# Ledger of designs, part 1: VHH binders against q86uu1r1256to1370

No score or structure here was measured in a lab: all are predicted.

Target 1, 115 residues: q86uu1r1256to1370
Amino acid sequence: SKVCRGYLVKMGGKIKSWKKRWFVFDRLKRTLSYYVDKHETKLKGVIYFQAIEEVYYDHLRSAAKKRFFRFTMVTESPNPALTFCVKTHDRLYYMVAPSAEAMRIWMDVIVTGAE
Unless a header shows other numbers, all headers, positions and changes below count from the first letter of the chain; Kabat numbers aren't used for antibody chains.
F, E and O stand for the ipSAE by ESMFold2-Fast, ESMFold2 and OpenDDE, each averaged over both directions (binder to target, target to binder). V2 = 0.75 x the mean of E and O + 0.25 x the DockQ between their complexes.
[cut] marks letters that were taken out.

## First folded at step 1 (VHH)

Design e05
Fold by ESMFold2, look of step 6:
Structure e05 (fold): chain B 115 residues (1-115), chain A 124 residues (1-124)
Amino acid sequence: as target 1 above (115 residues)
Amino acid sequence: EVQLVESGGGLVQPGGSLRLSCAASGFTFSTYWMSWVRQAPGKGLEWIGRIYSSGTTSYNPSLKSLVTISRDNSKNTLYLQMNSLRAEDTATYYCAKDSYPETYYYDSGEFDYWGQGTTVTVSS
């Protein structure tokens, strides 16, 4: 419960395509980091918990445009029902979980960490 | 070619201070967001903080009291000031370039370029 690790599929920042990343949540260090793979040898990004503003499901399909100012998304989610969003003050992250249970776990973990 | 070169690491006593530098080349430094991260031996990467092109900073709250990030755009240099160092701060420290700092709405924050790192050892 202090650390959560696993693969999520996320929309890339500079190249707008869906990419598999290894995520590491560390509640004590208050970071959500992601790597190329489970060996944790190449860091791709770090999300500071205090930068997280919202975590939400399916806002993109449920008139989520009210929660976003203009942005461009070049590909649709490979699984919209398992897609959730993490909004920070500098970026909106789109994540696809491997299952509904995994999605609920990750959303709960991230929301609790952003408290 | 993008290059990031960290320096200023070394051996320091507990309670001591160090200032790390990151010399940047091959891109327009002043327009990019920059981050510091560290990796203690046998542990995963830990994010320290980010400095925006505006000069505003955002820190890991567990480290906020120990660190200050600054930049000098005229020298293409990023700095990390560390104070009150303890043994737990022993790590390799890396600077990292953000990919898309110009437009928040296109989601910047993935690290594609980092330096070789500079090692800080806090020991008596």
Scores: ipSAE 0.000, ipTM 0.128, lowest interface PAE 17.0, mean pLDDT 76
Fold by OpenDDE, look of step 6:
Structure e05 (fold): chain B 115 residues (1-115), chain A 124 residues (1-124)
Amino acid sequence: as target 1 above (115 residues)
Amino acid sequence: EVQLVESGGGLVQPGGSLRLSCAASGFTFSTYWMSWVRQAPGKGLEWIGRIYSSGTTSYNPSLKSLVTISRDNSKNTLYLQMNSLRAEDTATYYCAKDSYPETYYYDSGEFDYWGQGTTVTVSS
């Protein structure tokens, strides 16, 4: 299909928290956009296919833990088994899919789009 | 009806440890993210941290206290372990149910249910 839509949970860039966003894969536009919700009224970010370098499973390269003076902040995925990464020139995106099947689909379309 | 009941608060000396509990009911506990927040006297709410349904955790990077959040899904219970407590950790501690499917930051209404709170006083 030319367009694929659905929710993914992604890790924030500045604040390393996990938030559910509505993703739109557009093959024709060659973009992966994400919005606050499925109504697609508030755009939060755009990943251009040409910027994508690699897509891979995160369980091979789990999110880093941050240690501070008085506490340890764990930024691990809410579901490591369903976590994959989209590496771009500018940023590494961590994504959590709602199911194993969904993860495979999203990874496939993103990889295919980036080719 | 969703209910969250915190317990375990009390008076503790500086350097001491305390474990708070939150008994949850009225919803499928294991499927929700849960958070701890606190409010010190005369101050605003402060988000402490979250535990995801998977059991992984995220903590406030500004938090100076040594804390660990855990959960026992078989008991529908959320825990907050606090070590090396300081006077500034004096506050009322609340467990909160994270909103689903969308989550926001706590100051924007991230949580849809709160407990009544349990008070922790750190004093010599």
Scores: ipSAE 0.007, ipTM 0.254, lowest interface PAE 10.1, mean pLDDT 85
Fold by ESMFold2-Fast, scan of step 1:
Structure e05 (fold): chain B 115 residues (1-115), chain A 124 residues (1-124)
Amino acid sequence: as target 1 above (115 residues)
Amino acid sequence: EVQLVESGGGLVQPGGSLRLSCAASGFTFSTYWMSWVRQAPGKGLEWIGRIYSSGTTSYNPSLKSLVTISRDNSKNTLYLQMNSLRAEDTATYYCAKDSYPETYYYDSGEFDYWGQGTTVTVSS
């Protein structure tokens, strides 16, 4: 109950591409960690809750920026309707959920955890 | 070509202090985020904290009062200072490198290189 876990596809890594990662939201540690797979033996990164500024649906923000020619296509998602962003003071994370329900759950737990 | 080599681990008594080092080579150390991660026997990986190129740090809240992360960009070295060590701090400690320089805002990055780890045992 204090930990939410599941697969999300994220942008980033040594070669800029979309990678399937196992995410672990830990309310007690106030971290969102991501691993290569569900065995949690190869940690790929950590988002610290105090760094989180905003969580939003990417398709709405991307459409607005595209219309103003202020955003490039380099961040195009494989599934824009299921893409959400976690904005921190030092980096922007793009994530694709496996379903609309999963996206709503992940956004809710991250937003609530960051409070 | 990228190498991270931890050192400074060993046996220490409860209440003691220890400073770990991570010697980095094969990349422009000064421009990358660096992290410390530990793994206690039979447990999962636990992120300790990260340090920016400037020396600004972010810590796991449960560990913030017990540790200090610092770096010396002129020596390409990362440090973890640990105080008031407890038996529960017994673990293998790893340094990890982020895959992108901190100036790459839209690239979230990942840990692309890890050291082999250095073992800290807290026992009386």
Scores: ipSAE 0.610, ipTM 0.843, lowest interface PAE 1.5, mean pLDDT 84
Fold by OpenDDE, look of step 2:
Structure e05 (fold): chain B 115 residues (1-115), chain A 124 residues (1-124)
Amino acid sequence: as target 1 above (115 residues)
Amino acid sequence: EVQLVESGGGLVQPGGSLRLSCAASGFTFSTYWMSWVRQAPGKGLEWIGRIYSSGTTSYNPSLKSLVTISRDNSKNTLYLQMNSLRAEDTATYYCAKDSYPETYYYDSGEFDYWGQGTTVTVSS
């Protein structure tokens, strides 16, 4: 589809807290945007497809693995099994999906968008 | 029930070749686009390429390995031929079914089903 919408729990960039945000994947705009809620009135951030480098499951549970990413101070995920990462040129995003199916859907649309 | 089962993975030496297969069932295979995706250890998912229902193929332009995707609709099987394999090609390889027989975007799609994956290790 052209657009995919739904909630994900995202780790903050400066404040490393987990916040539930409304995500909008738009193939035409080539953006992954997130808002405070589903009304999409308050934009909190935009990830451009061309900035996306990798999308993968979060396996960085140990301090030893944190060394692979600069400035990565990861707090414990509310659900590690449903946590995936979107790596961009500027930032590593940690996101928690509401279900395994949702996680797969979001990962594949982001990957295909970043092709 | 849709099912995708990859096979053919294993250990191969650098410079070697490998052919992966994906057995599909539970849907009209011939009408759907099919893709290969891989994930290297510690790396993100990488789209390899797609074969359309017409048999036309599209590949990731950043892919350095020599790959060919083909399909046999009579056997409901998707193939990935890989040649001149390098250590960097070490990954788990997945076949993926596109969500629709045709999508609005020619060069991108969504996947509604994935196989369990087959692991390829390239090492001397």
Scores: ipSAE 0.006, ipTM 0.226, lowest interface PAE 10.0, mean pLDDT 84
Fold by ESMFold2, fold request of step 12:
Structure e05 (fold): chain B 115 residues (1-115), chain A 124 residues (1-124)
Amino acid sequence: as target 1 above (115 residues)
Amino acid sequence: EVQLVESGGGLVQPGGSLRLSCAASGFTFSTYWMSWVRQAPGKGLEWIGRIYSSGTTSYNPSLKSLVTISRDNSKNTLYLQMNSLRAEDTATYYCAKDSYPETYYYDSGEFDYWGQGTTVTVSS
């Protein structure tokens, strides 16, 4: 409702590798924060809701006629089928969900928070 | 069986407006993300935009000033409103069910995840 927590894999900012991060969506603070782990002791970044421009599957545009999916990524995702993007004013975030259901939940909550 | 039926196409003058509909059946419409795509004569497919289950939308940046996507979950219907139409918007317009993609990593040919299309012609 007010908060959604869980692990997602994201492309790192400084070192371009896929890293597991603990994400916290907070509707009251209007932030999507991420930490090194579930203990929430070391903040790695904050995405403010007002900075979010788009949330999308990178593949959807390619699949519509033939119903196939491909990713267009800077670096190959460890699970392309579960990868989604959060575009902000300053950065494009690539995130990998642990399951199809988790992917839909996270994309839905992030989009709703950005309204 | 998933079925998607587009309608509302036709001839429109440049600068005009048109609203397309997509009637959906065979799945729980309200829980799925939906997209509009189009194909101009002799061109490839172009993604127009997507509407999330929440009702929030995301658009192809090149088209976002011209289109508005909406849905009516009580009628299982997806809509595309197009304004200020130009000759280059002449195309067949399709709606597509956004399925979680883990099962589709090869070209599978034509499947029933999108409709037969409705043709929009912007002329004169």
Scores: ipSAE 0.000, ipTM 0.149, lowest interface PAE 16.8, mean pLDDT 75
Fold by ESMFold2, fold request of step 12:
Structure e05 (fold): chain B 115 residues (1-115), chain A 124 residues (1-124)
Amino acid sequence: as target 1 above (115 residues)
Amino acid sequence: EVQLVESGGGLVQPGGSLRLSCAASGFTFSTYWMSWVRQAPGKGLEWIGRIYSSGTTSYNPSLKSLVTISRDNSKNTLYLQMNSLRAEDTATYYCAKDSYPETYYYDSGEFDYWGQGTTVTVSS
């Protein structure tokens, strides 16, 4: 398959809160993009395959507090057993899959596309 | 018009318990993540915890033993149960509309809508 689509929950980059995003893995475009929702009308970010260094399970989380205009703190994943990480050149993404099967599929897909 | 109304605050003795409520209106409550935050007199905001649309919760580690967050989607109500209260838990407690994970995006931040707060005073 050349495209994989689905919802994942991710930790935000600038504002550290957990957000549900619609992810689109596109092997032809060599991008992992994420949108507000499944309609794909509002792009929120793009992870280029070349930027991906590592994909792994989130075995360790440390608290990282960030106080801002609105209260935000990096805390335990809503489902730690289903959390995996995508490490890029300039950012570590934390992602939560809806199931163990979905997590394995997404991790395999991202690793294969970034190879 | 999004509205959040906290209630249930008051005076409570050390070691006591209190349950706060947040009545929500003007949005589809069941699809949004919700948070509780507090502000002690003279201090900054402190995040307490979050409840996801799935019902899963996430807590500030320093408060995890003190609090339990729950929601009743049929009543559009968010709850904060607090136990073993201490004097340092004296604060104004706010509920906040956290994130909308599906249909649309807040351009500037996640906590655009906060209630007026309910005050909890822990004093012997």
Scores: ipSAE 0.000, ipTM 0.128, lowest interface PAE 15.7, mean pLDDT 77
Fold by ESMFold2, fold request of step 12:
Structure e05 (fold): chain B 115 residues (1-115), chain A 124 residues (1-124)
Amino acid sequence: as target 1 above (115 residues)
Amino acid sequence: EVQLVESGGGLVQPGGSLRLSCAASGFTFSTYWMSWVRQAPGKGLEWIGRIYSSGTTSYNPSLKSLVTISRDNSKNTLYLQMNSLRAEDTATYYCAKDSYPETYYYDSGEFDYWGQGTTVTVSS
């Protein structure tokens, strides 16, 4: 679809903790934006499609220690099986979907929009 | 108006213990996730842990053995118990309201808030 909306739990940028955010994927604007809640009145961030380098299921990073791991996560995911990543050129976003179906939909939508 | 007031800081000797409190008002405390963060002098913010509305906790792995977070929803109060304190635990400690309401869509339109902090000094 041209627009996809929903809650995802995301690792915060400023304060490193897991936060619930309302995500809006907009194929026409070519943005993935997120708000504090579904009212879309308080924007917390925007990910432009051209900044997205990779979308992947990161059970290895969330479930295993890596030699080159930079400390950008201060806690383990609240649900590692439903965690996926959106990598941009200078930040790695960790996201937790409410279900496996939701995770596949979000990953597919974001990958398709970024290409 | 959302207010968070930390208390219980002070001077403590290495190896000692301390319990910090955070009094919350202006929102439905029992339905929000709450966090503790700290800032050592000259350093950036470090996340300590989170307590969910259910009472389940999640901690920074490097601090997990040193801290315990609890809440008393009847008193709108968040707690941080710290044990075996070291000089490197000297910091200002803040409680923070996470933007995660459980059931009320209208309640989640507020800004993220943290208090003025309470200072813990570990020295000898």
Scores: ipSAE 0.000, ipTM 0.150, lowest interface PAE 16.5, mean pLDDT 76

Design e05
Fold by OpenDDE, fold request of step 12:
Structure e05 (fold): chain B 115 residues (1-115), chain A 124 residues (1-124)
Amino acid sequence: as target 1 above (115 residues)
Amino acid sequence: EVQLVESGGGLVQPGGSLRLSCAASGFTFSTYWMSWVRQAPGKGLEWIGRIYSSGTTSYNPSLKSLVTISRDNSKNTLYLQMNSLRAEDTATYYCAKDSYPETYYYDSGEFDYWGQGTTVTVSS
């Protein structure tokens, strides 16, 4: 697998709202980029593989997450069952996949890419 | 040799329903994503939706008609159920084998094989 593209709903870093973004996983570039939409003209962010520390199901760690954000107002995921996390050196990303299949694929490619 | 053969097209009245089939052969059907696409007369190709190997589906959000994609791996067959058909649904419908595993697209089609298509005409 070289490239994976699709929409994910991502929680904002500064503004804790959920936004639909177009994600592009590129194994060759070793990046996970996200754009405003599928046209990929407006880049919103880039996650380098070497920065990724961990990928995990959010709903399985909801208690731990709540503990860390206990005093911070965080909007609940629109779909906890389809929410996964990408932990980097600098930031914890919360992402909602459109389906269980999509979630599995994204988590798999991100994990393998970060190796 | 990969073969995709669509069937089930025909004339249907507005508001009617139709179920298209796609018989696949020449590859391990169950391991590939499959998509439906259509082309209306004088218009470009439109991606309808996809079914993943797991059976999960993804649809074009711009579709106005209610569609359901399913698959029977034991029969190597892909299905497209269309309900509440409209005149705008008149098109040639194609089943397509998604490219795998080099690139993943959830909301668009990248295909390496297509069928010959089956024509659906919605008219009163």
Scores: ipSAE 0.015, ipTM 0.252, lowest interface PAE 7.8, mean pLDDT 85
Fold by OpenDDE, look of step 4:
Structure e05 (fold): chain B 115 residues (1-115), chain A 124 residues (1-124)
Amino acid sequence: as target 1 above (115 residues)
Amino acid sequence: EVQLVESGGGLVQPGGSLRLSCAASGFTFSTYWMSWVRQAPGKGLEWIGRIYSSGTTSYNPSLKSLVTISRDNSKNTLYLQMNSLRAEDTATYYCAKDSYPETYYYDSGEFDYWGQGTTVTVSS
């Protein structure tokens, strides 16, 4: 599929709160964009594929990540089992999928897009 | 109160040029990254590019038109220079404030304030 759309809950960059956003994976544009809602009327952010270094399950590295954010106000993931990470050159994104299947799909498309 | 007011839109022929302005107020303009985004009729918002507080710029690699973003901190104004405009550049153009003044997210953006937009129509 050229485009994948759906809701993910992502952790804020500076303010470490979790917010539900509408994500759009576009293979042609080579972007992962997120909007306030599914109407895509308000773009909140863009991740370019070339910036993505790694995609992985958060629960496999959560202990190390918690230590890294020791001095920051970080709220726990609403669902650690469905939390995955997208590491870019300059930012680590934490994202929670609505289901295991959704998480698999999103991780797969992001990984393949970044290759 | 944060305010962003775009201007400079209008009708332009294909191949033409246009310079948009965004007047900012209500925050320390010079310390924030600023972006331009656009929305074509029937389409979602598209990120055009960003100018960092340092004055360096980053652009959407998917853009086919030639754009240049600049800023004048003394005037609290953001600019978007567009050249060789095409029909597909028809859209409402918005200036957007990045959410945080000091970020290290060079290849990503997050916005918290938007202007009312200025409409650009490219037509022969």
Scores: ipSAE 0.008, ipTM 0.229, lowest interface PAE 9.8, mean pLDDT 84
Fold by OpenDDE, fold request of step 12:
Structure e05 (fold): chain B 115 residues (1-115), chain A 124 residues (1-124)
Amino acid sequence: as target 1 above (115 residues)
Amino acid sequence: EVQLVESGGGLVQPGGSLRLSCAASGFTFSTYWMSWVRQAPGKGLEWIGRIYSSGTTSYNPSLKSLVTISRDNSKNTLYLQMNSLRAEDTATYYCAKDSYPETYYYDSGEFDYWGQGTTVTVSS
């Protein structure tokens, strides 16, 4: 199956802290799930592909665009250069990749999955 | 049957430019990641870079030459643009199909098909 796995650092929804989570992209299930760790036993959340509106580099977004959508980061990213966003209908996810290559891979698979 | 056919290789002077092409068939080209790999005489394989389905690219950070990978999905063709070529860029260049559906982890990267290669010789 078309699956991609790996760690990303995600900003919390209620508590605006950054936490490392294990992400699983599944094209067949059409989901992006994240777990506490790589054992995938403790599910923390699921993003459905149909809910995804936009995927973009956070550092490349203009202040005007951020204000337009009324989405702002409450806490500073641990690595702004490796931060990307997944915008859904009801939530904006901030994610930090471990490397530029990893970021490109994750953004690519998420974008292609959401098409 | 999956087929990859490289072309565009040849003799070029140092500082010159060359564009390689890879014609793909036998699979849904647009849905797969594609890579370029090269092998210099007497040396091992070296990964050059990859282009993802979205069109984003990743390159070997150790690569000294200026390279750009692109794709035309309407033509099922992969490209490698090389500029400011040096003698050390002399190698056989291969187009490789990434094993996307079988890629388990984002950092695992696997190739399941290769072309016959096209040879690039950089010499004054």
Scores: ipSAE 0.017, ipTM 0.255, lowest interface PAE 6.9, mean pLDDT 85
Fold by ESMFold2, look of step 4:
Structure e05 (fold): chain B 115 residues (1-115), chain A 124 residues (1-124)
Amino acid sequence: as target 1 above (115 residues)
Amino acid sequence: EVQLVESGGGLVQPGGSLRLSCAASGFTFSTYWMSWVRQAPGKGLEWIGRIYSSGTTSYNPSLKSLVTISRDNSKNTLYLQMNSLRAEDTATYYCAKDSYPETYYYDSGEFDYWGQGTTVTVSS
């Protein structure tokens, strides 16, 4: 479809904790945006299709590692089996889908958008 | 405290040009990525583009031909030049503090801080 919307849990950028975000994939605008919630009133970030290098299942369980970073303790993924990664030019995003089917859908739409 | 103050909005004719400014304070402006976003009345937020600390830019492809983002680190100021404006460009325009420095993996933009916005109206 041209637009895909839903909640995913992601590792935060500044504060390294797992946060639920409302994601909006927009094929026409060529963006993957995420908001605080489904009301789409506070944008928290944008991932541009042209910045996406790779989308992959987290088969190395890298998001499960405990990790310390400035001012906070970074915790493991709440569901490592449903964690996938979006690698961009400047960041690795770790995302947790609510189900295996949701994970497949999101990975499929993101990879085809980055094609 | 972080402050972002947009200015330069107003009424402009279709086909016209407008330059928006964003005055930044309360953080080390030169080391942060900055973004412009806009919101048309009754619509969601639309990302316009980002300027990295290096001065390199990345744009929303649908707007790339209409906008140019620049920064002046000596004045802590972010700019948005808009040309060939259309009625659909009527919106409130916001600057946003993008990624923080000092992370090994540099974040691509959790937008923690926003300006108050400046309104652009494109009408004849």
Scores: ipSAE 0.000, ipTM 0.140, lowest interface PAE 15.1, mean pLDDT 77

## First folded at step 3 (VHH)

Design n03
Fold by ESMFold2, look of step 17:
Structure n03 (fold): chain B 115 residues (1-115), chain A 125 residues (1-125)
Amino acid sequence: as target 1 above (115 residues)
Amino acid sequence: QVQLVETGGGLVQPGGSLRLSCTASGFTFDSYWMNWVRQAPGKGLEWLSGISYSGDTISYADSVKGRFTISRDNAKNTLYLQMNSLQPDDTAVYFCATGRYSPIYEDSEGYFQYWGQGTQVTVSS
């Protein structure tokens, strides 16, 4: 797969809330980018392949535990069982896939950028 | 006890305007950054705008820049959001929120500790 596209829900950078983003994994550009929606007109962030250190399932449920401790009203992941992490040099991303199959596909695809 | 109370929501037609207010109590209002955040039906929270404790620094999300104006009145412990050119996709519950940290820092130290109950804004013809 040279390009993989789809919606994932991620914890935000500035506002600690879960946001639906359109992700684009592009092997030619060597980026994992995310946009407001599928029209790809508003870029919200870029994860360069060389910055990716690890991709792993959130076995510790860290998104839920850490966020509740830090915010009185912050809710945990909308689906903890479908939450995975992308660790980069400067940031830990929490992402929620729409299904278990999508989660496996995205984790497998993103890890090829880290290799 | 910290309390944030939003008012001014309602039903408007596309292209209309609303002014939201957030009245604060139980903390030193002029020592906190204040923010507006919204949640559309079935969606996550979206940060809209923030204003520093003195009003010297103001920031907007691109989705509302040019249409929304944040302001504050520290003498009245009140935060405002003037919303112009409203469209159906602005339909959401609008919250004011605050914390001891700047909300423009990235994903480790910028957290909102206190939230209001929200006010509903519905844009429909």
Scores: ipSAE 0.000, ipTM 0.107, lowest interface PAE 16.2, mean pLDDT 79
Fold by OpenDDE, look of step 17:
Structure n03 (fold): chain B 115 residues (1-115), chain A 125 residues (1-125)
Amino acid sequence: as target 1 above (115 residues)
Amino acid sequence: QVQLVETGGGLVQPGGSLRLSCTASGFTFDSYWMNWVRQAPGKGLEWLSGISYSGDTISYADSVKGRFTISRDNAKNTLYLQMNSLQPDDTAVYFCATGRYSPIYEDSEGYFQYWGQGTQVTVSS
């Protein structure tokens, strides 16, 4: 499909908290955008496909789960089994999907889009 | 199917202690945050404490901080809540809860997908 929409829980960049955001994958625009809610009235961020370097399952499950990073707390994922990462040139995004199926779908479309 | 079963509730005098247990089944216990919440008579749900899948991250509501201790045994698929210095206003039904999202790290209202039936805790002289 040209567009894929749905909620993902994303870890914040500056504030290392987990927030539910409405994600929009747009193959034509070559963007992965996220909004406050499904009404898409308030854009919170955009990930350009060309900026994506890697998409992979979160392997922090076996590592330290709570740590300080640049004087901010990095907290554990609310669901490690459903957590995947999107690595861009300047940022590593942590995403939690609502289900295993959803995770597979999102990872697939993002990987495909980034190719 | 997912099942959460709370036990350990009862009647206790002010200043007393109780230890609640929550036995989980039907899902990968060590892959989820676990939480304790309660509902007092006539009041809404109150989040009390959360613990990460490994136990490395723990948080408490101000109302129970210093008195309650959350822990988990992943080998037993069991969540615990040690409650000390109980007060009358701690009287409530206590629930074990988990879901896709952890309210302790979200700005939005927390959401729990799975609940137990709860266990009654009554603090009275």
Scores: ipSAE 0.000, ipTM 0.264, lowest interface PAE 11.3, mean pLDDT 84

